# Designs tried in a protein design chat: miniprotein binders against q56419. Part 57

Target 1, 326 residues: q56419
Amino acid sequence: MEGRTLEEVQEEVFKRHGVLVPKKELEDLAKALEEAGLLLTEKVEARLKEEEEKLKRERPMRLAGLSYPEGEREARAFLEAFRASYPGEGEEARVLLMPHLEPSRVPEVYGAALAALEKTPPPERIYLVGVAHRPLKEKAAALPVPFQTPFGPALPDLPALQALDALLPFELFNTPLAFREEHSLELPLFFLKGRFPEARVLPLLVARRSPELGEALKVVLRDFPGLLVLAVDLSHVGPRFGDTPLTRTLAEEARRRDLGFLERLAEGEPEAALAFLGANPTRIDGVEVVASLLPLLRERKGKVLAHRLDLEAPTLSAVGAGTLVL
Below, E stands for the ipSAE of ESMFold2; O stands for the ipSAE of OpenDDE; V2 stands for 0.75 times the mean of E and O plus 0.25 times the DockQ between their complexes.

## First folded at step 7 (miniprotein)

Design p13 (at its last look DockQ between E and O 0.07; V2 from the best seeds 0.00; counts 0 for: pae E 10.8 > 1.5, SAP 80.42 > 70, placed apart)
Fold by ESMFold2, look of step 7:
Structure p13 (fold): chain B 326 residues (1-326), chain A 104 residues (1-104)
Amino acid sequence: as target 1 above (326 residues)
Amino acid sequence: SMEEKIRELAEKLAKLAQELIELVLQGADPEEIEKKMEEFIRVVLELYELTKEMNNPEAEYWLEMTIELVWEFLDAFIEGNVDDAVELLRYIAEAAAFLAEALS
């Protein structure tokens, strides 16, 4: 962030850490740092540049053997087991909301996504929109490279990505390293690539709500039709997230918030869904993605296929996940 | 004393830096990492407040080094340079450990 003022740095630190650094102390610290000096070797800089250059060519699997099987045969069996975890039928999706939570925690929610995909004609491309868990230089970003999966590489849709970049008031290809560890893309992509092996992908991250992204995507989707996927989680409640230990009352409230949010989205009312959350007291993940994509969600009616509020016994906390087709 | 307070904070900072590295390498939930980051930043700010009251040259050197590394870490963290941020956390843990040793 070239040209940042001390006030802008202070606000960013507050946003990320909940602590403001007074302007005078920041200035004093900057002077102290200048006088102390830091020694970074060219080896460290070269290594970091090499990692970034690798990401400009491909994005390797990071969670194979941890969240899903590394081998293709085992990966296909994994998909079949997850589909079997959801005994219902899906519906055709033009827009799919699915989780990015660890798959083993919510198998039937991912199974519902697979059920929807089996009813969905194979798309030419998938607009995969995840949540940035690392800072981006802009409100949103993309990485226009193959993402490796056990089913082969998920190839980028370069013409669609370039069209999107051209419509935005900021550089879309801006933070390659943010994609290195980003599970909100990798976990859903495993399921999507397994079902649609020939579809190209637009791997997108949202850090902060961007109305410009939604307007640009509406234009790009008209010219480059495809499946829109919102890869988001729902409520986060309990001590891990700053609450008292999970109680039945807190869990019931989190479930009500999750389902109320999803139901309003299913009625084609995304603004009402956001308004329903108010201050978002159960910390539904993905609000920034929905807020960015309003033009693509309005008046699209659909159905909630699955929901789970998954309890974590060791932390006395819970995370919600759902599957919605529009 | 002031030096005992700085030593305790330096030991805490070194521990927090190592815990952050472990959380990142384990792939912990982003919110767990963010909570640890808040603890880390709070300790850094307390150490910053004590910088000008040092009268131990070796400790002053390591305190200044630690704080400089922290600012570079924060910049790397804000920009999403995860590999840079992790390496800087390793340097911070070592510098903070030397600071604590200088005060023991």
Scores: ipSAE 0.005, ipTM 0.208, lowest interface PAE 10.8, mean pLDDT 82
Fold by OpenDDE base, look of step 7:
Structure p13 (fold): chain B 326 residues (1-326), chain A 104 residues (1-104)
Amino acid sequence: as target 1 above (326 residues)
Amino acid sequence: SMEEKIRELAEKLAKLAQELIELVLQGADPEEIEKKMEEFIRVVLELYELTKEMNNPEAEYWLEMTIELVWEFLDAFIEGNVDDAVELLRYIAEAAAFLAEALS
C-alpha cells in the first residue's frame, strides 16, 4: 500500500472485484493495524524492513515458553518426556518424516521421531524441509542464518545452501519474513537440535511443489551428505478446514488417507502415495513437500513408526500426524 | 470474560474466512462477498481492540499472526490475486483457530 490512499485501494478493489469496502471500515482497520504496528504504512514497512534486517543475522525463538520450554534444563526434560511417550524403539533414518503440529497434541508421534533419532548416527547436517504457511515469492525458500533454540543456535550450512541455490532456477534466499513465525521449522528443530547439537541445518520451506528442488537436493546431498527431514502434518478435517464436524466416517477416511499415504512412502513409492491422495480431499499438509522431493524418496524403503489423528475438541476438527523413517 | 469474547471472535473469524473462500471460489455475487468482507473486517477490528488489554503471550502471538495475514490477504485481494487471497484466508482461519485454542 505504499503511496496508495485508502480511497485508491477502495476504488481498486471495486474496479477489480466489484466489491466496495466501506471507507470507514477501511479507515478503522488501517487505524487499528497502525496502532498494532501491523499496518502496511510507512511505519509497518519500516518495521518489516527492520525485521528483515534482523533476520539477516538470526531467527529468534517464537514459541519458547509456549510450545516448548525456554530453559535448557527444562527443554531436556521435555525431550525425555516426549521420548518416554513412545513405548517402541526407533530405526535408523536417512529420511525422517515427522510432524510440525503443536507437540502437546501428538506427544507419541514426536516420541517416535526421537526414537528414530536415537538410532541415527549424528549427521553433519540436517536438511529440514517445512511447509510454508505464508506466501513465498518463489516455490521454495531458505533462510541462511542461525535459528535460536534452548540448546543454542542451530547454525546454517552455508556451503551446502549455496550449492543448492546455484542449482535452482530461482533465488533460494527469498521471503525471509516467511521464516519469522514459521512453526513448521521451529518445532521440529527443537527436537533435532536437542538430539544433534553439532549438526548444521538447512532450513527450507516449500510453498508449492518444486521438482527442481528435489533434483537439486539430490545433487547437493551427494557432495553434502546429511539427514533429510520432512516436517509435515497429515490430514486436516472438520469445521476449521471447511468440513462438517468430525464423524466416525470422516475420521476413518482421514486415517485411511494418512496411513495409505505413509505406507506407500514406506514402500519407496512416493508417486503412488501422491496418486493415492488424488485431489487430497482430507487436505494432507505435506503433499507439496513430498511432490518436491520425489527424487529423494524413490525406492527408499522404510517404516511407519507412529500415527495419530488428534481431535481438537473446541472446533470438532482433527489433524493427522505421523512419523516415518526411510 | 474478555478471553471468552476473544475466543468467540476468533472462532467467528475462522468461520468467516472459510465462508469467504467458498464465496470467492464459487464466483458468488460481488454484493454477497462485500457483505461478508465487511463482517470479516469488523470481527478483525473487534478482536484487535479487545486484545490490546490482553496479557496472554500465546494469544498475543496468534493474534499478531492473524492480523499480519489479514493484511497480506487484503493486499492480495486488492491486487486481484485470487489464488493468494484464498490461500491467505486459509491461513487466517488456521491462525484464528490457534488464537481461539490459546484462550481455551
Scores: ipSAE 0.019, ipTM 0.272, lowest interface PAE 5.7, mean pLDDT 85
ESMFold2 (binder alone), look of step 7: mean pLDDT 83; pTM 0.815

Design p14 (at its last look DockQ between E and O 0.46; V2 from the best seeds 0.00; counts 0 for: oily chain .163, pae E 3.6 > 1.5, pTM E .714 < .8, SAP 98.435 > 70)
Fold by ESMFold2, look of step 7:
Structure p14 (fold): chain B 326 residues (1-326), chain A 104 residues (1-104)
Amino acid sequence: as target 1 above (326 residues)
Amino acid sequence: SMEEKIRELAEKLAKLAQELLELVAQGADPEEILKKMAEFIIVVLELYELTKEMNNPEAEYWLEMTIELVWEFLDAFIEGNVDDAVELLRYIAEAAAFLAEALS
């Protein structure tokens, strides 16, 4: 058992997840971990502590030059290219659901979000609610600092954030490090800041459903009106997510669940949308955010503008993304 | 009986996560670290199969995060980002501990 060879490890990983990891890369990793050992662990912990302190002042761009251009002029051209990938017209949004998947994978879904923003009067602030991809100390968190973008810093709405913090039974500003690489805020923010350069932001993450967050946000939104953005992805299916390789049947089921979820949200029936998913067998990413924000979604009718289930051929997996206006 | 099996896997998962973090911190043999990670992945996948229709939102959240973190770790490995891989092991251990608590 503990005496496994590298070849046996490779075989077990392939058998269970359906992806072959090359033997040489496994050997290189093993050597790097041996050579670094305790010192590498201590180096990483020291770096994380230092980065946490920096995050108390600002959140820098992490994906510039990777997911979007670094320069402002190039970023504006990029924004216009994404809008062009969706030839339709949007609708005014008081609530916008948009993805956080890599933009190049679902260009028309982000384009649909831009189309909705064209019809939306510039808000004073944006409540940007993403999904934590790192552990939070509480069910939800915020980071009350400027988020850098190619369009300038997205400034925090400190009065609204402080009001929200005061209404919660836990400290809202609880896990700065979880924001360091959080693409579910950075990727949507690029599009939002590009369209609404003067809007302040409330950068929020949900880890686990928090009814308290939804009730508190309902109160804060009355005194601090703004655009509510649910920055969430939909189905996650295939070996990358613990399934067998994607089949046409599984892909069609994922699409059906994505659309059924979105359609029920569009009818103003968020509880029905959650009930439709049951145990969430295709792992729709947005369920914890929707479950937290029920008071803000009930009886609000709208329209699904776009959807794609994007296939990752190398991993035999797929991720769903959609655009919904309410 | 199914609930008992799920609890046993959750306890094993928590133990594997702590052992993996300790092995990395001690600078253990790379083969030992890699085998422990493989055992961890196998337990995560088996636990997922047993609980995927389970109506326990807290456990489902931590399980999904753990799986995604494991894949990020593998991606960091493919890209040769050793520092990122070690950082991700820290997050994996943390998420696995929360998963085990949610299933106990």
Scores: ipSAE 0.342, ipTM 0.729, lowest interface PAE 3.6, mean pLDDT 84
Fold by OpenDDE base, look of step 7:
Structure p14 (fold): chain B 326 residues (1-326), chain A 104 residues (1-104)
Amino acid sequence: as target 1 above (326 residues)
Amino acid sequence: SMEEKIRELAEKLAKLAQELLELVAQGADPEEILKKMAEFIIVVLELYELTKEMNNPEAEYWLEMTIELVWEFLDAFIEGNVDDAVELLRYIAEAAAFLAEALS
């Protein structure tokens, strides 16, 4: 890029890939960099280290006041509104697949999850398996600390977490900083804690498929029974994810992939669900989670309660979300 | 060959990631950082197009991760969240290095 302007780069990206990085965003980025004096300084590293040390005690809310209300009263009203957005009734879940997308984008999908939870006896513990949107040192990780919510802290099930760690060929308690900003746990946990305030939680992240995780969890679930929650999104299509802007054809393909995946899971055929996706051209988010949990999903029949492909208009991109009970 | 081009681009991506970290660490001009990031994005997108049909799950994971992290980085910077932006940049560099390895 020697000698090229930001405008020339913008034009080139648009010409080659059909993605327009807004000039304003580039300018705002430039200003932000200038104002912030962004430096990988010793001070920044010290702050990150301090944050890591704090995560040994608790995981604070990061999205309170943004994605959901911080206050308990308002948070309860939020839950009720989301439940109201789904007109149907739920079913009892032993396994719940639900989204981790920004709640306001897919309210009825979260509403369907709440409907299922209404029909589910309060579990002693919740195995909450999210998707790592940060690099992990291992294929999967756990953070064995309280997660803050508007309803009070979600407390970890330490005995169950320790039992799981003992059965894995790698250290489960790795990469604590990956949990700091991980919304795939925080957002679902809001709804789960609101419904089941007394349940312990096992907050788990999957970066890459780990068959060992599924086998280990199958054993742990025998001695430590609970609700298994897959906090996963579905298709990711459009410029944010490397595609051209959303078209009718692309949206139809995304929906086809999403529903085909969910329906095969609902039939108790998780291997068929994975095979159906092939190379996963629409980038279904939950594939590594499902691939890790095959032993827990096999032969378990259920029902798809909701699905939505939601458009992010500013980027002309879309994300699929669904709710499935097994 | 396409494979050779992919490898070259992956190496270039890893290099660009390292250069970005160095620029930030040295307190380089914001405009220079942005230009380098733009170059990085171009390489990411080019790699994405070339690797769409490849059956390399590890490379696919790291490529997707890199793309996601780049967008989050841009958002964090626009919002003025410096600490998150710095952390994300480190993750971008790490993801790019793993991608390069997966495509080697």
Scores: ipSAE 0.038, ipTM 0.563, lowest interface PAE 3.3, mean pLDDT 86
ESMFold2 (binder alone), look of step 7: mean pLDDT 85; pTM 0.823

Design p15 (at its last look DockQ between E and O 0.36; V2 from the best seeds 0.00; counts 0 for: pae E 8.3 > 1.5, SAP 81.49 > 70)
Fold by ESMFold2, look of step 7:
Structure p15 (fold): chain B 326 residues (1-326), chain A 104 residues (1-104)
Amino acid sequence: as target 1 above (326 residues)
Amino acid sequence: SMEEKIRELAEKLAKLAQELLELVAQGADPEEIEKKMEEFIRVVLELYELTKEMNNPEAEWWLEMTIELVWEFLDAFIEGNVDDAVELLRYIAEAAAFLAEALS
């Protein structure tokens, strides 16, 4: 809204869309934004700066003792138990789609990812692409620091990250605080680091679809080959997500949307997968990541190894998770 | 409690953002969009007023970013960039849902 008066904003919205936002509401919104900036205390600002500075050095475990064990011995046993939860064989992955949902809720889906990794030659680096659950300053971000795990630090691939940053029309290293509690990176990383202890990592988040990210990654992957991991969940249905209570019909639709999406990706048709979802009525989580990475997904055929729509009985809601190799 | 009221409003904001998203994506009647937009903005403002009474840095952080996203949505909507406007509403809905969870 740089350079426009509130009257100009109201007028332009009306002319373009026939929608009139009352001047009073626009004035109150502008006041709230200004007050938000003025109400940050020196203590709050200092705390946020301190946390940001810590994240410029390393990203500590936040879910050890909650979602996975803190000790290395226990963590290795935990990882092997997840592999055992999936009785099938994997296939080599150049691209792996896996969940970031709480591992104990979908053990065989994570087990399928481990089975795929068993068939995958150890990569020099892993492009780990998660979903930002906190706002980013840009459409996507990275944090070029070690991520701590029970298996030791996952070291960043600094040359590859710098190459990626150089190709983007925005600063890639833009929102360190968004990584502080980001489980969509931490949970998959536990499994990836456990299986590929020597691989470096590019920890990436997508907030909003960025075609520029996909084009840049296509170039970077040529010079810095590695495993591409899409750490995404699928359908989110039920009252926790703004729906009526979960019914059999809603659950069946969520499964159809999840599997239809995955199957089209497995055929190398990511645009068709997105089109299949339309307005995304079951709120598949992976849409923004897939939409960003189209150049890396086209023409790559593969297989869906696992899927579960995990029922949250107390909330009458469900979340879908899947494992796809390409 | 105040935390419970803020959580309820954050859940309401997430629902309103999703409803507005659907109206915009479908090209609904302008009057219908106008009504939803007014309700949406009013809930944002009410949530802001209640949150500033609470000394919770995480909630303040989420709400400040949400207000900025609302302005970005208005910019996209003014420019006729419906795809960006829809994407911004989707993010706003998710941010509001996470705010509600942070206060639970």
Scores: ipSAE 0.012, ipTM 0.468, lowest interface PAE 8.3, mean pLDDT 84
Fold by OpenDDE base, look of step 7:
Structure p15 (fold): chain B 326 residues (1-326), chain A 104 residues (1-104)
Amino acid sequence: as target 1 above (326 residues)
Amino acid sequence: SMEEKIRELAEKLAKLAQELLELVAQGADPEEIEKKMEEFIRVVLELYELTKEMNNPEAEWWLEMTIELVWEFLDAFIEGNVDDAVELLRYIAEAAAFLAEALS
């Protein structure tokens, strides 16, 4: 806070965005944050620093016993049950789009992913691209450490990660703390590790669209072939996300957007998929990931295996999930 | 309960953050954005006042993260970095949602 007065900030925001932030509320917030925050900030900073140091060694399970079983035997039974929830057969995947939503909400969608994995030869490595739900210092990041799972650690492919880093205009190994609680990697990884226990993993997060990432990955995939997994959810609609309670009209629009997006991806037209969404009024989660991976998605034809718009009844909100193979 | 109140505030915070994002994206009237920002700030302040007494380790983590993101948002906002501020609002919404879930 050294150089700019609250008034200068107010003026700048007003000039840029035409919004006048109430000075009193800013002052009260700044003061409250200063009083509450100094102690909390020191404690938080110390804790974050400790957690960051731990993340240099491994990424522990955070959702074991909550979203999936911690024990290996129970975890295998969990996988089997989810596979059983999808009555269809899968297809071989070179690219797999799957959800990262709470598994219990969309079991058949995860089941479809497992069905696809059954038809997929065991990859040497898995490029697992999730969505950053925390700020990243760069547009994308990787964590080059083992990720714990009930099936043992998912080991990083360090050579491939290093090759990727070398091709990016920014440091790939940034913001390790963003990975600590990131479910967009942990939940898909459970299923992936359970199916391919020997595969190395490249855990990647995308915060903002990075065309550079897609171009770099295209090169890396040539020398380091593997399965590309997009761990993304689809529409987010309802009060939890700023809308009115879910209505038939809103649900139909969400489904239309989800399916229209997935179908265009299945046709090998990722740019058309993005264009179809426009301003993304139903808040499809995976837009930045898809926008980053365009070079890898172009001209790849595939199939939508499953889709669900799942109602969260307590909030009258819904989240879309899908499984797509390319 | 304190936890229930924190949960409600977290849910409200998440909603307000999303609404702010939408208003900005739509080019809404500055007065509408201002009012929403006031509501957002009030919820943040209330959340901060209540957090001193929470005894849920998982919720405590998400609360700490939410607080951190709010600080970063304020810094970005104060610095006039609107792009970062908008991005941080998105993350606040998610963190607050996780906080609410941890208390459910």
Scores: ipSAE 0.021, ipTM 0.299, lowest interface PAE 6.1, mean pLDDT 85
ESMFold2 (binder alone), look of step 7: mean pLDDT 83; pTM 0.806

Design p16 (at its last look DockQ between E and O 0.10; V2 from the best seeds 0.00; counts 0 for: pae E 11.3 > 1.5, pTM O .688 < .8, SAP 88.83 > 70, placed apart)
Fold by OpenDDE base, look of step 7:
Structure p16 (fold): chain B 326 residues (1-326), chain A 104 residues (1-104)
Amino acid sequence: as target 1 above (326 residues)
Amino acid sequence: SMEEKIRELAEKLAKLAQELLELVAQGADPEEIEKKMEEFIRVVLELYELTKEMNNPEAEYWLEMTIELVWEFLDAFIEGNVDDAVQLLRYIALAAAFLAEALS
């Protein structure tokens, strides 16, 4: 490896992730990375450092022009169209569970979220809790920088983020690169910023269940009140996720799991919701988020506004999405 | 034994990861890469099931992460986003390494 020894990489991985990768596996990986030109070359390191330095200032849009319009005018029309896709009325939310799936796949579910937001007084701040689809150093992380949106930057609530960090047994501000392309925050944030342009945001990611996070947030929410948003998808079934092609039976099971999960959350019984899933055979995405936020979900009554199991035809797979207000 | 099978699959996964990296480095045909990725995913899923049976939550976490990263890599690669694809390959490599550790 030009510039770093395997031992140095092992040490770095250990320092970052608390895992000691065996030398043999590292050697194989290093060789593969070298052959692919993906070695932690000075260039890659320099690039990563540059990207990290950029993320100290702002998180740019990654999905603008792809998942949603880049221009503000078009973005507003996009919001209106999604709202129109849900024929119902919303309810006031103190806690909002909404999807982070590609918006075009489940427009009415996002529409239901918008309907709920219409009935919600503008919050001073939004606690946006997404799912980490990148490795995190800790169980959870935050990025305390502006997130770019078509509606302007979503500004972080630094005082509230600092208060949260102070209550956690680990460093909250870890793994900034995990936020760079994380859609579980970017997609919901589009809708949230569009509806509440003046709200500050706490962008949070959960990789693994952290009961400490929920307890800390419960305290922080007392002094820093705001809207809690769980940006999570539901079941993931089919070949992309290790199942047979989607059948009626598999779809029914996915729906049963999704709705059973959401209904128990709506009843204020998040532990029962988790218990209902058991080993989570349909791979509900939001389990670790819900497990982390139990103190905030207990005894809150709410309503399921929308649910869809959306077929991805090319892979004969499906993903569940739902909107719940608590 | 289940442990032996897990080890064999882990070794196979490591090999497939290397082969994928080589294919990308060579600028191989997207179809060839996709085929290799499918094989990679199959191995990951098999490991996932076995790991669940062993009640190894750490390995389960890294397997799930690896699967998600693999799909994102495919998407980025197909779209011609080389920068993202390269970054994702790096994360896959790390996740796979952590998986191997969790299974060792």
Scores: ipSAE 0.029, ipTM 0.383, lowest interface PAE 5.0, mean pLDDT 84
Fold by ESMFold2, look of step 7:
Structure p16 (fold): chain B 326 residues (1-326), chain A 104 residues (1-104)
Amino acid sequence: as target 1 above (326 residues)
Amino acid sequence: SMEEKIRELAEKLAKLAQELLELVAQGADPEEIEKKMEEFIRVVLELYELTKEMNNPEAEYWLEMTIELVWEFLDAFIEGNVDDAVQLLRYIALAAAFLAEALS
């Protein structure tokens, strides 16, 4: 492929991504970047330093007014509406699997999580494990600062975080900027903090499978009991993800894969759940989280409360979301 | 071997991301930035084509991360959001370096 023309590159991007990157736009941006030169670099570097320093003190809301209301009163009403969208009853959770997909797209799945939380005694702390959407310097990371929410700050459990850091063969507090835009923590946290306003939080991200994290968490959870939350999405299918247009057959396969995965987790068989996915042809999200946390999932029997494969109309693609209690 | 080729492309992508950042920082001519961007995109597409044959879950994770970040970079690039584009290039360089490392 060496020496391919820009036109050939643009056509290949269109075939794979459904978007044509015009040569004119590339040229215009290159000119804009050049004109911004040294001043731009200094400004961006200063801004990144400022954001990183801010993140060492607190993690501000990034999705207030976009994915959920910014005011506490409106946020409470928002939670009630989501709970009402799930007519079933929950069950007590020691481990909760819930999505991080935009809440308005899967309201009953978040409602099922709220139903489970209603049955769950208020924990002293919540181990919130999300999926890193930015690279981490290590396999996993944490950010030991308050996360702002409409319900007040979610305070970090510093003793538990320090105990976890001490047990790992790498620095746990390693990539603050990766948390700046991480919705896999912010969206679930809104619901968790709203229900458990006094609970402290361990905000954790997994980038790649880390057996060390799971073993360390098993030890930390014995000494610092709390609620373990896996904030993960399920199948990703359709043209946005490299498939044919979303068909009934593809959607049914994605649903089957999602439910088969969740059901095996519900039987306390996380290795079987991972094996069931094989090459993961429907791209179930969060496999790295489950693979990292095997010691905490084995032999924990539970129940799948909700599932939805949600259509992304603009991309003719779909994403699965589910709620599982263990 | 195929894995050696993928490793070399990942290292090249990480280096290209760093070089783009440097060219912008130095106020290089638009033609030079454009040529580097074209090379960057070609390496991304070549890497993407080869990844269908990868059989290493750790490498697959970093590759998927790299590809996702590249698409986000292209979006920021097209919108003229220079701040995000610069940060995304830093993330791409890191992810691509980890991909190369995973294939060592």
Scores: ipSAE 0.000, ipTM 0.378, lowest interface PAE 11.3, mean pLDDT 82
ESMFold2 (binder alone), look of step 7: mean pLDDT 84; pTM 0.827

